# Ledger of designs, part 29: VH-VL binders against Nucleolar MIF4G domain-containing protein 1 (NOM1)

Target 1, 198 residues: Nucleolar MIF4G domain-containing protein 1 (NOM1), of Homo sapiens (Human) (q5c9z4r362to559)
Amino acid sequence: KKHVKGLLNRLSEPNMASISGQLEELYMAHSRKDMNDTLTSALMGACVTASAMPSRLMMEHVLLVSILHHTVGIEVGAHFLEAVVRKFDAIYKYGSEGKECDNLFTVIAHLYNFHVVQSLLIFDILKKLIGTFTEKDIELILLMLKNVGFSLRKDDALSLKELITEAQTKASGAGSEFQDQTRIRFMLETMLALKNND
Below, E stands for the ipSAE of ESMFold2; O stands for the ipSAE of OpenDDE; V2 stands for 0.75 times the mean of E and O plus 0.25 times the DockQ between their complexes.

## First folded at step 16 (VH-VL; framework fv_temelimab)

Design g3 (from j6 with heavy chain R100Y; at its last look DockQ between E and O 0.81; V2 from the best seeds 0.84)
Fold by ESMFold2, look of step 16:
Structure g3 (fold): chain C 198 residues (1-198), chain A 119 residues (1-119), chain B 106 residues (1-106)
Amino acid sequence: as target 1 above (198 residues)
Amino acid sequence: QVQLVQSGAEVKKPGSSVKVSCKASGGTFDTHAMHWVRQAPGQGLEWIGRIIPIFDIANYNQKFKGRATITADKSTSTAYMELSSLRSEDTAVYYCARDYLYGNTFDIWGQGTLVTVSS
Amino acid sequence: QIQLTQSPSSLSASVGDRVTITCSASQSIRYMYWYQQKPGKAPKAWIYYASSLESGVPSRFSGSGSGTDYTLTISSLQPEDFATYYCQQYYRYPLTFGGGTKVEIK
């Protein structure tokens, strides 16, 4: 456990190959279940904090998961994804004052960026957030589009167009005050810019 | 190890409905996608839809729009697929199948439920 | 809807033969997935990410391809390999399968 935490604390792009190699060796020396439990616990501790995690650092941690997912086995990514999704749902439903929800959502975005999950999951989640349409939901939609918007358009421009239509329909019934209307409009403008490759 | 156990075979008349259950045991249920796939006798595989119970998100093959309903009961770790307005062409083995990466192969399948639609 | 066309629909081969099954998608996709199904049984996950073998799949199996054209190859057919093989895409709703390729003993 302490060794895995030490490796994660030192993780950076220049040492990615060395750290991933050491983790692969640990996977060979221990049970897959024990390693998956240990690695997921350490990654959750590093990534799910009250403070917003720096963008580059978040990407490096999720890239490590993707590397091990492809070199050790897909159980690595699956085990981590289950923990991320469960924690995200809990924090989204019951709240927190910190950035834990945003950090977890950004992890999901990078799991898509690094080919652990596919665009269909991202569109499904975005459609759900448009359906509930709270201020937090709009914040999360914008966060996701910031991280993966161009990739979504590249992968499935039709689904992006359909998502925009659903957002426009929902917004037409919102009737929010000036500040809320501005965030809704910004969301729609961001979506249209992505559709038009702006 | 996760196991999926489906309800038993059904014989139905045209115009009626059927509800097939799929109980998961030995692992996580709500954070995995559950798919429904059918196979008519001597034919290939046809995707009906999926549900992600933790998010309460269901997606359907448009071919079954209005006839298929996929639900999940998290308290019993059981997914359900209901198909209404049955026709003889709906005679098939109906499978539930798990997808724990939301976009990979279906790694665990139920044993299948034969639904026979005859007058 | 992304249509997957498998070829051939069936084939007859002897133990030891090299077998190649093709799957063509009606548009470019990211990954092809493959399943093996034996009579009376549920399908089994076989190949993921176009070329990666599921756990327990013998090394005589391989997958290749990208874009619209994918293949599954068995380098030296064994008696336990006689089954039906399906390709599958998970790129767009609805998820679709190829029509299947039945591999029979000659």
Scores: ipSAE 0.798, ipTM 0.894, lowest interface PAE 1.0, mean pLDDT 89
Fold by OpenDDE, look of step 16:
Structure g3 (fold): chain C 198 residues (1-198), chain A 119 residues (1-119), chain B 106 residues (1-106)
Amino acid sequence: as target 1 above (198 residues)
Amino acid sequence: QVQLVQSGAEVKKPGSSVKVSCKASGGTFDTHAMHWVRQAPGQGLEWIGRIIPIFDIANYNQKFKGRATITADKSTSTAYMELSSLRSEDTAVYYCARDYLYGNTFDIWGQGTLVTVSS
Amino acid sequence: QIQLTQSPSSLSASVGDRVTITCSASQSIRYMYWYQQKPGKAPKAWIYYASSLESGVPSRFSGSGSGTDYTLTISSLQPEDFATYYCQQYYRYPLTFGGGTKVEIK
């Protein structure tokens, strides 16, 4: 555990190859289960913080997961994703005073960016958030679009179009429930901008 | 060992509904997507839909035009697929299958449930 | 929807033969998945990410391809390899399978 944590603490783009190599060696020396548990725990500790994690640092951590996912095995990314999704769900449902939810959601975004997660999951989550359509949901939608909007457009323009339609429908019916419509408008504008940008 | 165990064979009349269950054991359930796939006798595989239990998100093949309903009970680690307005063409073996990772291979399959629709 | 066309639909081969199955997608996808199915049994995951073998799959199997064209190859057919193989895409809804390729003994 200490060794893995130490490696993550030194994680940077220049030493990514070295650190991933060392982790691969650890996977060869230990059980996959133990390593997955240890690595996931360490990553969760690093990425799930009360404050917003620096974007570059977050990307590096998730990139490491992607590398190991493709070199060691798909169970690496799967195990981490499970932990992320479970924690996200819990925090989303019961609330948090910090930025844990945002950090977790950003992790999911980058897992998609680095080809651990398919676009379908992202669209599914976004559709779910549009369905509930709370202020927090709008914030999360904007966060996801900020991180992966163009990628989603490239992967599935039709799904994005459908998502926009659903969002517009929800927005039109939710006017009385929101004191400030600014963020809703911004969300829709963001979506439309993505749609219209090849 | 992770296993998916499905409910037994069903014989149904046209116009009726069938509900097939798929119980997962030996692993996590709520953080895996559960798919339903059917196979008519001597035919290929057809995707019906999927559910992500933890988020309670379900997606469907539009071919079924709302006749299919996929649900999940996290407390019992059981997924369900209900198909209404049955017709003879719905006669098939129905499989549940789990994602190893969201948007990845179906790594674990149920044993299949034969649903026969006949007058 | 993304249509997957497998070729051939069936083939007869002998033990030791090299077998090649192709799957063509109606549009470009990121990955292709393959499954093996024997009569009366559920499909088994066989190849993921177009070229990665599932655990327990013999090394005589291989997968390749990108974009719209993918291939499953058996370098030397063994008795236990006689089965039906399906390609599958997980790129867009609805998920779709190829029509299958039945590998039969000559």
Scores: ipSAE 0.901, ipTM 0.944, lowest interface PAE 0.6, mean pLDDT 95
ESMFold2 (binder alone), look of step 16: mean pLDDT 91; pTM 0.937

Design g4 (from j6 with light chain L95I; at its last look DockQ between E and O 0.91; V2 from the best seeds 0.88)
Fold by OpenDDE, look of step 16:
Structure g4 (fold): chain C 198 residues (1-198), chain A 119 residues (1-119), chain B 106 residues (1-106)
Amino acid sequence: as target 1 above (198 residues)
Amino acid sequence: QVQLVQSGAEVKKPGSSVKVSCKASGGTFDTHAMHWVRQAPGQGLEWIGRIIPIFDIANYNQKFKGRATITADKSTSTAYMELSSLRSEDTAVYYCARDRLYGNTFDIWGQGTLVTVSS
Amino acid sequence: QIQLTQSPSSLSASVGDRVTITCSASQSIRYMYWYQQKPGKAPKAWIYYASSLESGVPSRFSGSGSGTDYTLTISSLQPEDFATYYCQQYYRYPITFGGGTKVEIK
């Protein structure tokens, strides 16, 4: 545990190859289950913080997962994703005072960016958030679009178009429920900008 | 060892509904997408839909035009697929299948449930 | 929807033969998945990410391809390999399967 944590603490783009190699060695020396538990725990500790995690650092952590996912085995990414999704759901439902939810959602975004998960999951989640359409949902939607909007457009323009239509419909009926509609407008503008840009 | 166990064979009349269950054991349920796939006799595989229990997100093949309803009970680790307005063409073996990673292979399958629709 | 066309729909081969199955997608996809199914049984995951073998799959199996064209190859057919093979895409809804390729004994 200490060794894995130490490796993550030193994680950077220049030493990514070295650290991933060392982790691979650990996977060879230990059970997959133990390593997955240890690595996931360490990653969750690093990525799920009360403060917003620096974007570069977050990307590096998720990139590491992606690398191990493709080199060691798909169970690495699967195990981590399971923990992320579970924690995200819990925090989303019960709330938090910090940026844990945002950080977790960003992790999911980068798991898509690095091809651990596919766009369908992202669209499904976004559709769900549009369905509930709270201020927090709008915040998360904007966060996701900021991180993967162009990628989503590339992967599935039609789904993005449908998503926009749903969002517009929800927005049109939510006028009385939001004191400030600037975020809604910004969200729609962001979506439309993505749609119209190839 | 993760296993999916489905409910038994069904014989239904046209116009009726059928609800097939799929119980997961030996692993996590709520964080894995569960798919439903059917196979008519001597035919290929057809995707019906999926559910992500933890998010309560369900997606469907539009071919079924709202006839299919996929649900999940996290407390019992059981997924359900209900198909209404049954017709003879719905006669098939229905499989539940677990998604490994929200867009990866269906790594675990149920044993299948034969649904026969006949007058 | 993304259509997957498998070729051939069926083939007859002998033990030891090299077998090649192709799957063509109507549009470019990121990965193709393959399943093996024997009569009266549920499909089994066989190849993921176009070329990665599932656990327990013999090394005589291989997968390749990218974009729209993918291939499953058996280098030396064994008795236990007689089955129907399906390709599958998970890139866009609805999820779709190929029509299947039945590998029969000659």
Scores: ipSAE 0.925, ipTM 0.953, lowest interface PAE 0.5, mean pLDDT 95
Fold by ESMFold2, look of step 16:
Structure g4 (fold): chain C 198 residues (1-198), chain A 119 residues (1-119), chain B 106 residues (1-106)
Amino acid sequence: as target 1 above (198 residues)
Amino acid sequence: QVQLVQSGAEVKKPGSSVKVSCKASGGTFDTHAMHWVRQAPGQGLEWIGRIIPIFDIANYNQKFKGRATITADKSTSTAYMELSSLRSEDTAVYYCARDRLYGNTFDIWGQGTLVTVSS
Amino acid sequence: QIQLTQSPSSLSASVGDRVTITCSASQSIRYMYWYQQKPGKAPKAWIYYASSLESGVPSRFSGSGSGTDYTLTISSLQPEDFATYYCQQYYRYPITFGGGTKVEIK
């Protein structure tokens, strides 16, 4: 509804408590399904058209989802996550050159950082990308590590070590097939620095 | 209402395999994780593995590595669990269960499929 | 793997009693989850995020704990609470459950 879009348009860190409170009241006054549909649609409109959405604004939008997920109910996060994952998969397969794929992947990273999803999902996705090992996959791996690398080490240092081992194995098997070995080397350096700390 | 309907009971001989199906209706399928959990008679719950159909990512309990295969058919909204090299200790009720957040409780469970392994 | 140790394995109590079930993890985890299972039925999600009740769960149930030690408490046991309760972690693969606590009403 236009009211929900108005609230999201005004969202910032200083007014987060006020905006989330107003949305909580709307959840009490309307059906859960209607509110989830409306909120997800508005958030996807803000994030998916975000060819230039500032990193701070994206984080604030996902933080709002996490707040409502924990105060209103997990249906908030689940409904939003479904839309994000479906759109990400479509764009990843379609091969769009815009920032939409990166933005949606960054939304997933924030959902982990704000405790809507857990590290197991992040590791699963990273292992899949290492397995397919395309140029796009390497860029997505680097994007995720930039956003959640420290959190992953804190949550599960052993799984991070296993991920590095898999990446090293894949890189050694991909010897002369890759045109640009510098991105592979940079990925491995980033992972090793993360394991040992900067 | 979302429902998970599993295939019927099976009686199997040791050394054979079984493939249990789990059909989802009344909701989305591919963007949720589907887990397989078994319960031997009088025993607790044991996680076998999960699949995330939209990403085609499966994870297995190492106890079942090499014997368990979990797959999904998005066109029929059906998940499958195949367990090979069956032995008597595999006698159990096998459940499928849905996880919307990839890390919360399993909110919807199938009715269970009894697999009996005996000569 | 993360082992979850539930205690007691079974108990009998009177209607109106306070019942406490404990679940200890072999290492620190972020959240404990709980399920209720009636005989012949699939488990039902009961408590998530250690302390949040699933929809339809009576308010006499509560969950608490952090790190390695978690509890499920029934403040005033009712006849319909006859069931087996399982704790579960989703912090590490493999996902594991506790051994269960069978609650019987005398």
Scores: ipSAE 0.831, ipTM 0.911, lowest interface PAE 0.9, mean pLDDT 89
ESMFold2 (binder alone), look of step 16: mean pLDDT 92; pTM 0.941

Design g5 (from j3 with light chain Y31W; at its last look DockQ between E and O 0.87; V2 from the best seeds 0.87)
Fold by ESMFold2, look of step 16:
Structure g5 (fold): chain C 198 residues (1-198), chain A 119 residues (1-119), chain B 106 residues (1-106)
Amino acid sequence: as target 1 above (198 residues)
Amino acid sequence: QVQLVQSGAEVKKPGSSVKVSCKASGGPFDTYAMHWVRQAPGQGLEWIGRIIPIFDIANYNQKFKGRATITADKSTSTAYMELSSLRSEDTAVYYCARDRLYGNTFDIWGQGTLVTVSS
Amino acid sequence: QIQLTQSPSSLSASVGDRVTITCSASQSIHWMYWYQQKPGKAPKAWIYYASSLESGVPSRFSGSGSGTDYTLTISSLQPEDFATYYCQQYYRYPLTFGGGTKVEIK
């Protein structure tokens, strides 16, 4: 456990191949279950903090997951994804004063960017958030689009166009429920910019 | 030891409904995508839909939208697929199947449930 | 929806033969998946990410392809490989399967 945490604390883009290689060797020397449990626990501790995690640092941690997912086995990504999704659901439903929810949602975004999960999941989540359309949901939609908007357009421009139409319809129908329309307008502008490849 | 155990075979009349269950054991349930796939006798595989219980998200093949309802009970780790307005063409083996990554192969399948629709 | 066209729909082969099954998508997709199914049994996951073998799949199996055209190859057919093979896409709803390729003993 402490050795894995030490490797993660030193992780950076220049040493990614060295760190991943050392973790691959540990996977060979220990059971897959023990390594997956240990790695997931260490990554959750590093990525799920009350403070906003630096964007580059989080990307590097999720990139490491993607590398091991593809070189060691899909169980690496599956174990991590299960922990991320379970924790995100708990924090989203029960709330938290810190940035844990945003950090976890950003981890999901990077899991998509690095090919552990596919765009269909991202669109399903965004469609769900548009359906419930709370202030928090709008902020999560913006956070996702900031991290993966271009990738979504590249992967499935038609689904993005349909998502924008659903968001526009929801915004016009729900306008009287909100006192501050600025974030809704920004969300719609961001979506339209992505649609138009801006 | 993760397993998916489905309810038993059923014989139904045209116009009625069937509800097939799929109970998961040996692992977490709510974080998986659970898919339903059917196979008519001597035919290929046809995707009906999926549910992601933790997100409360379901998606359906348009062919079955309006007739198929996929639900999950997280407390019993059981997914359900209900198909209404049955026709003889709905005679098939119905499978549930798990997807841990929301976009990968179905790594564990139930044993299948034969639904026969005849008068 | 994305249609997957498998070819051939069936083939007859002897133990030791090289077998090639193709799957063409009606539009570009990201990943192709393959399943093996024996009579009376549920399908089994076989190949994921177009070319990665599922646990327990013999190394005589390989997968390749990208975009619209994908291939499953068995380098030296064995008795336990006589089955029906399905390709599957997970790129867009509805998820679709190819029509299947039945590999039969000659």
Scores: ipSAE 0.808, ipTM 0.896, lowest interface PAE 1.0, mean pLDDT 88
Fold by OpenDDE, look of step 16:
Structure g5 (fold): chain C 198 residues (1-198), chain A 119 residues (1-119), chain B 106 residues (1-106)
Amino acid sequence: as target 1 above (198 residues)
Amino acid sequence: QVQLVQSGAEVKKPGSSVKVSCKASGGPFDTYAMHWVRQAPGQGLEWIGRIIPIFDIANYNQKFKGRATITADKSTSTAYMELSSLRSEDTAVYYCARDRLYGNTFDIWGQGTLVTVSS
Amino acid sequence: QIQLTQSPSSLSASVGDRVTITCSASQSIHWMYWYQQKPGKAPKAWIYYASSLESGVPSRFSGSGSGTDYTLTISSLQPEDFATYYCQQYYRYPLTFGGGTKVEIK
């Protein structure tokens, strides 16, 4: 556990190959279950913080997961994703004072960026958030679009178009529920910009 | 050992509804997507839909035009598939199957539930 | 929807034969998945990410392909390999399967 944490603490782009190699060796020396638990715990500790995690650092951590996912086995990414979505769901439902929810959602975004999860999951989540359509949901939608909007457009323009239509419909009926419509407009503008930026 | 156990065979009349259950044991339930796939006698596999219990997200094959309803009970680790307005063409073995990573292979399958629709 | 066309629909082969099954997608997809199904049994996950073997799958099996064309190959057919094989895409809704390829004993 200390060894894994130590490796993560030194994680950077230049030493990514070295660290991933060392982790792979640990996976060969220990049970995959134990390693998955240990690695996931360490990653959750690193990525789920009250403050917004630096973007580059977040990407590096999720990239490491992706590398191990493709070298060691899909159980690595799956185990981590399980922890992420479980924590995200809990925080999303009950709230938090910090940026934990944002960090977790960003992790999901990068799991897509690094080909651990597919676009369908992202669209499904976004559709769900559009369905509930709270201020927090709008913030999360914007966060996701910021991180993977162009990728989504490239992967599935049709789904994005449908998502926009759904968002527009929802927005048109939510005028009385929001004191500030600025973020809704910004969200729609962002979506439309992505759609039209082919 | 992760296992999916489905409810028993059903015989239904046209126009009626059937609800098949799929109970998961030996592992997490809510954080995995559960799919429903059917197979008519001597035919191939057809995807009906899926649910992600933790997010309460369900997706459906539009072929079923709202006849299919997929639900999940996290407290009992059980997924359900209800199919209404049954037709003879709905006669098939219905499978539940667990999804890896919300976009990967169906790694665990139930044993199947035969649903026979006949007058 | 994305249509998956498997070829052939059925084939007869002998133990030791090299068997090749193809799956063609109506549009480019990211990954292809394969399942093995024996009579009266549920399908079993067989290949994921087009070329990765599931745990327990013998090394005589292999998968390849990209874009629209994918292949499952058995280098030397064994008695336990007689089954129906299905390709599947998880790229777009609705998820779809190929029509299946039944590998029968000659």
Scores: ipSAE 0.923, ipTM 0.952, lowest interface PAE 0.5, mean pLDDT 95
ESMFold2 (binder alone), look of step 16: mean pLDDT 91; pTM 0.940

Design g6 (from j3 with heavy chain N104S; at its last look DockQ between E and O 0.92; V2 from the best seeds 0.88)
Fold by OpenDDE, look of step 16:
Structure g6 (fold): chain C 198 residues (1-198), chain A 119 residues (1-119), chain B 106 residues (1-106)
Amino acid sequence: as target 1 above (198 residues)
Amino acid sequence: QVQLVQSGAEVKKPGSSVKVSCKASGGPFDTYAMHWVRQAPGQGLEWIGRIIPIFDIANYNQKFKGRATITADKSTSTAYMELSSLRSEDTAVYYCARDRLYGSTFDIWGQGTLVTVSS
Amino acid sequence: QIQLTQSPSSLSASVGDRVTITCSASQSIHYMYWYQQKPGKAPKAWIYYASSLESGVPSRFSGSGSGTDYTLTISSLQPEDFATYYCQQYYRYPLTFGGGTKVEIK
């Protein structure tokens, strides 16, 4: 545990190859289950913080997961993803005072960016958020679009178009429920900008 | 080890509904996608839909035009597939199958449930 | 929907033979997945990410391909390999399977 934590603490782009190699060696020396538990725990501790995690640092951590996912096995990414979505769901439902929810959602975004998860999951989540359509949902949608909007457009333009249609429909009916519609407008504008740029 | 156990065979009349259950044991349920796939006698595999219980997100093959309803009970780790307005063409073995990564192979399958639709 | 066309639909082969099954997608996909199914049994995950073998799959099996064209190969057919193989895509809804390739004993 201490060794894994130490490796993560030194994680950077220049030493990514070295650190991933060392972790791979640990996977060869220990059970997959133990390593997955240890690595996931360490990653969750690093990425799920009350303050917003620096963007570069977040990307590096998720990139490491992606590397191990493709070199060691898909159970690495799957185990981490499970922990992420479980924690995200809990925080999303019960709320938090910090940026934990945002950090977790950003992790999911980068898991897509680094090919651990497919676009279908992202669209499904976004559709769900559009369905509930709360202020927090709008914030999360914007966060996701900020991180992977262009990738989604490139990967599945049709799904993005459908998503926009759904969002517009919800927005048209939710005018009385929002004190400030600025964020809704911004979300729709962002979506449309993505759609129109290929 | 993780196992999926489905409900028993069903014999139904045309126009009726059937609800098949799939209980997971030996591992997490809510965080994994559960798919439903059917196979008519001597035919290939057909995807019906899937659910992610933790998010309560369900997706369907539009071929079924709203006849299929997939639900999940997290408290019992059980997924359900209900198919209404049954037709003779719906006669098939219905499988539940777990998705490990929301986009990889279905790594664990139920034993299958034969649904026979006949007048 | 994305259509997957397998070839051949069936083949007869002898133990020791090299067997090749192809799967063609109607559009480019990221990865192809493969399943093995024996009569009266549920399908088993066999190959993921086009070329990675699932746990327990013998090394005589291999997968390759990219874009629209993918291949499953058995280098030396064994008695336990007689089954039906299905390709599958997870790139777009609805998820779709190939028509299957039945590998029968000659």
Scores: ipSAE 0.925, ipTM 0.954, lowest interface PAE 0.5, mean pLDDT 95
Fold by ESMFold2, look of step 16:
Structure g6 (fold): chain C 198 residues (1-198), chain A 119 residues (1-119), chain B 106 residues (1-106)
Amino acid sequence: as target 1 above (198 residues)
Amino acid sequence: QVQLVQSGAEVKKPGSSVKVSCKASGGPFDTYAMHWVRQAPGQGLEWIGRIIPIFDIANYNQKFKGRATITADKSTSTAYMELSSLRSEDTAVYYCARDRLYGSTFDIWGQGTLVTVSS
Amino acid sequence: QIQLTQSPSSLSASVGDRVTITCSASQSIHYMYWYQQKPGKAPKAWIYYASSLESGVPSRFSGSGSGTDYTLTISSLQPEDFATYYCQQYYRYPLTFGGGTKVEIK
């Protein structure tokens, strides 16, 4: 456990190949279950904090997961994803005082960026958030679009157009429910800019 | 050791509905996707839809035109697929199947449930 | 929807033969997935990400391809390999399978 945490603390783009190689060797020396438990625990501790994690550092940690997912086996990504979605669900439903929800959602965004999950999941989650349409949901939609919006348009422009249509319909019905209509307008402007490649 | 156990065979008349259950044991239920796939006699595999219970998200093959409803009960670790307005061409073995990444192979399958639609 | 054209629909082969099954997608996709099914049984996951073998799959199996064209190969057919093989895409809804390739003993 302490060795894995030490490797993660030193992780950077220049040493990615060395760190991933050392973790692959540990996977060969230990059970896959024990390594998945240890790695997931260490990554959750590093990435899911009350403070917003620096963008570059988050990307490097999730890129490591993607490398091991493809070189060691999909159980690496599956085990990590299970922990991420379970923790996200708990925090989204019960709240937290810090940025844990945002950090977890950003991890999901980068799992898509680095080919552990596919765009179908991202669109499904966004459609769900548009359906519930709370102020928190709007902020999470904006966070996701910030991190993956261009990639979503490139992957599936048709699904993005459908998503925008759903958001416009929902926004038309939500007029006086919100204290601040500015965030709804900003969300729609952001979506339209992505559709138009702006 | 994850296992999926489905409900027993059904014989139905045209126009009626069927609800097939799929109970998971030996692992997590709500954090994976559960798919429903059918196979008519002598035919290939056809995807009906999926549910991701932790997100409460379901997706359907439009071919079933709203006739299919997929649900999950997290308290009993059981997924359900209901198909309404049954036709003779709906005669098939219906499978549930687990998907670990919302985009990988279906690595665990139920034993299948034969649904026969005949007058 | 993305159509998967699998060929041949059936083939007869002897133990020891090399067997090749193809699957062509109507548009470019990320990865192809493969399943083995024996009569009266549920399908088994066999190959993921076009080329990676599921646990317990013998090394005589291989998968390859990208874009629209994918192949499953059995380098030296064994008695336990006589089954129907299906390809599957998970790139767009609805998820689709190929029509299957039944591998039979001569």
Scores: ipSAE 0.798, ipTM 0.891, lowest interface PAE 1.1, mean pLDDT 89
ESMFold2 (binder alone), look of step 16: mean pLDDT 91; pTM 0.936

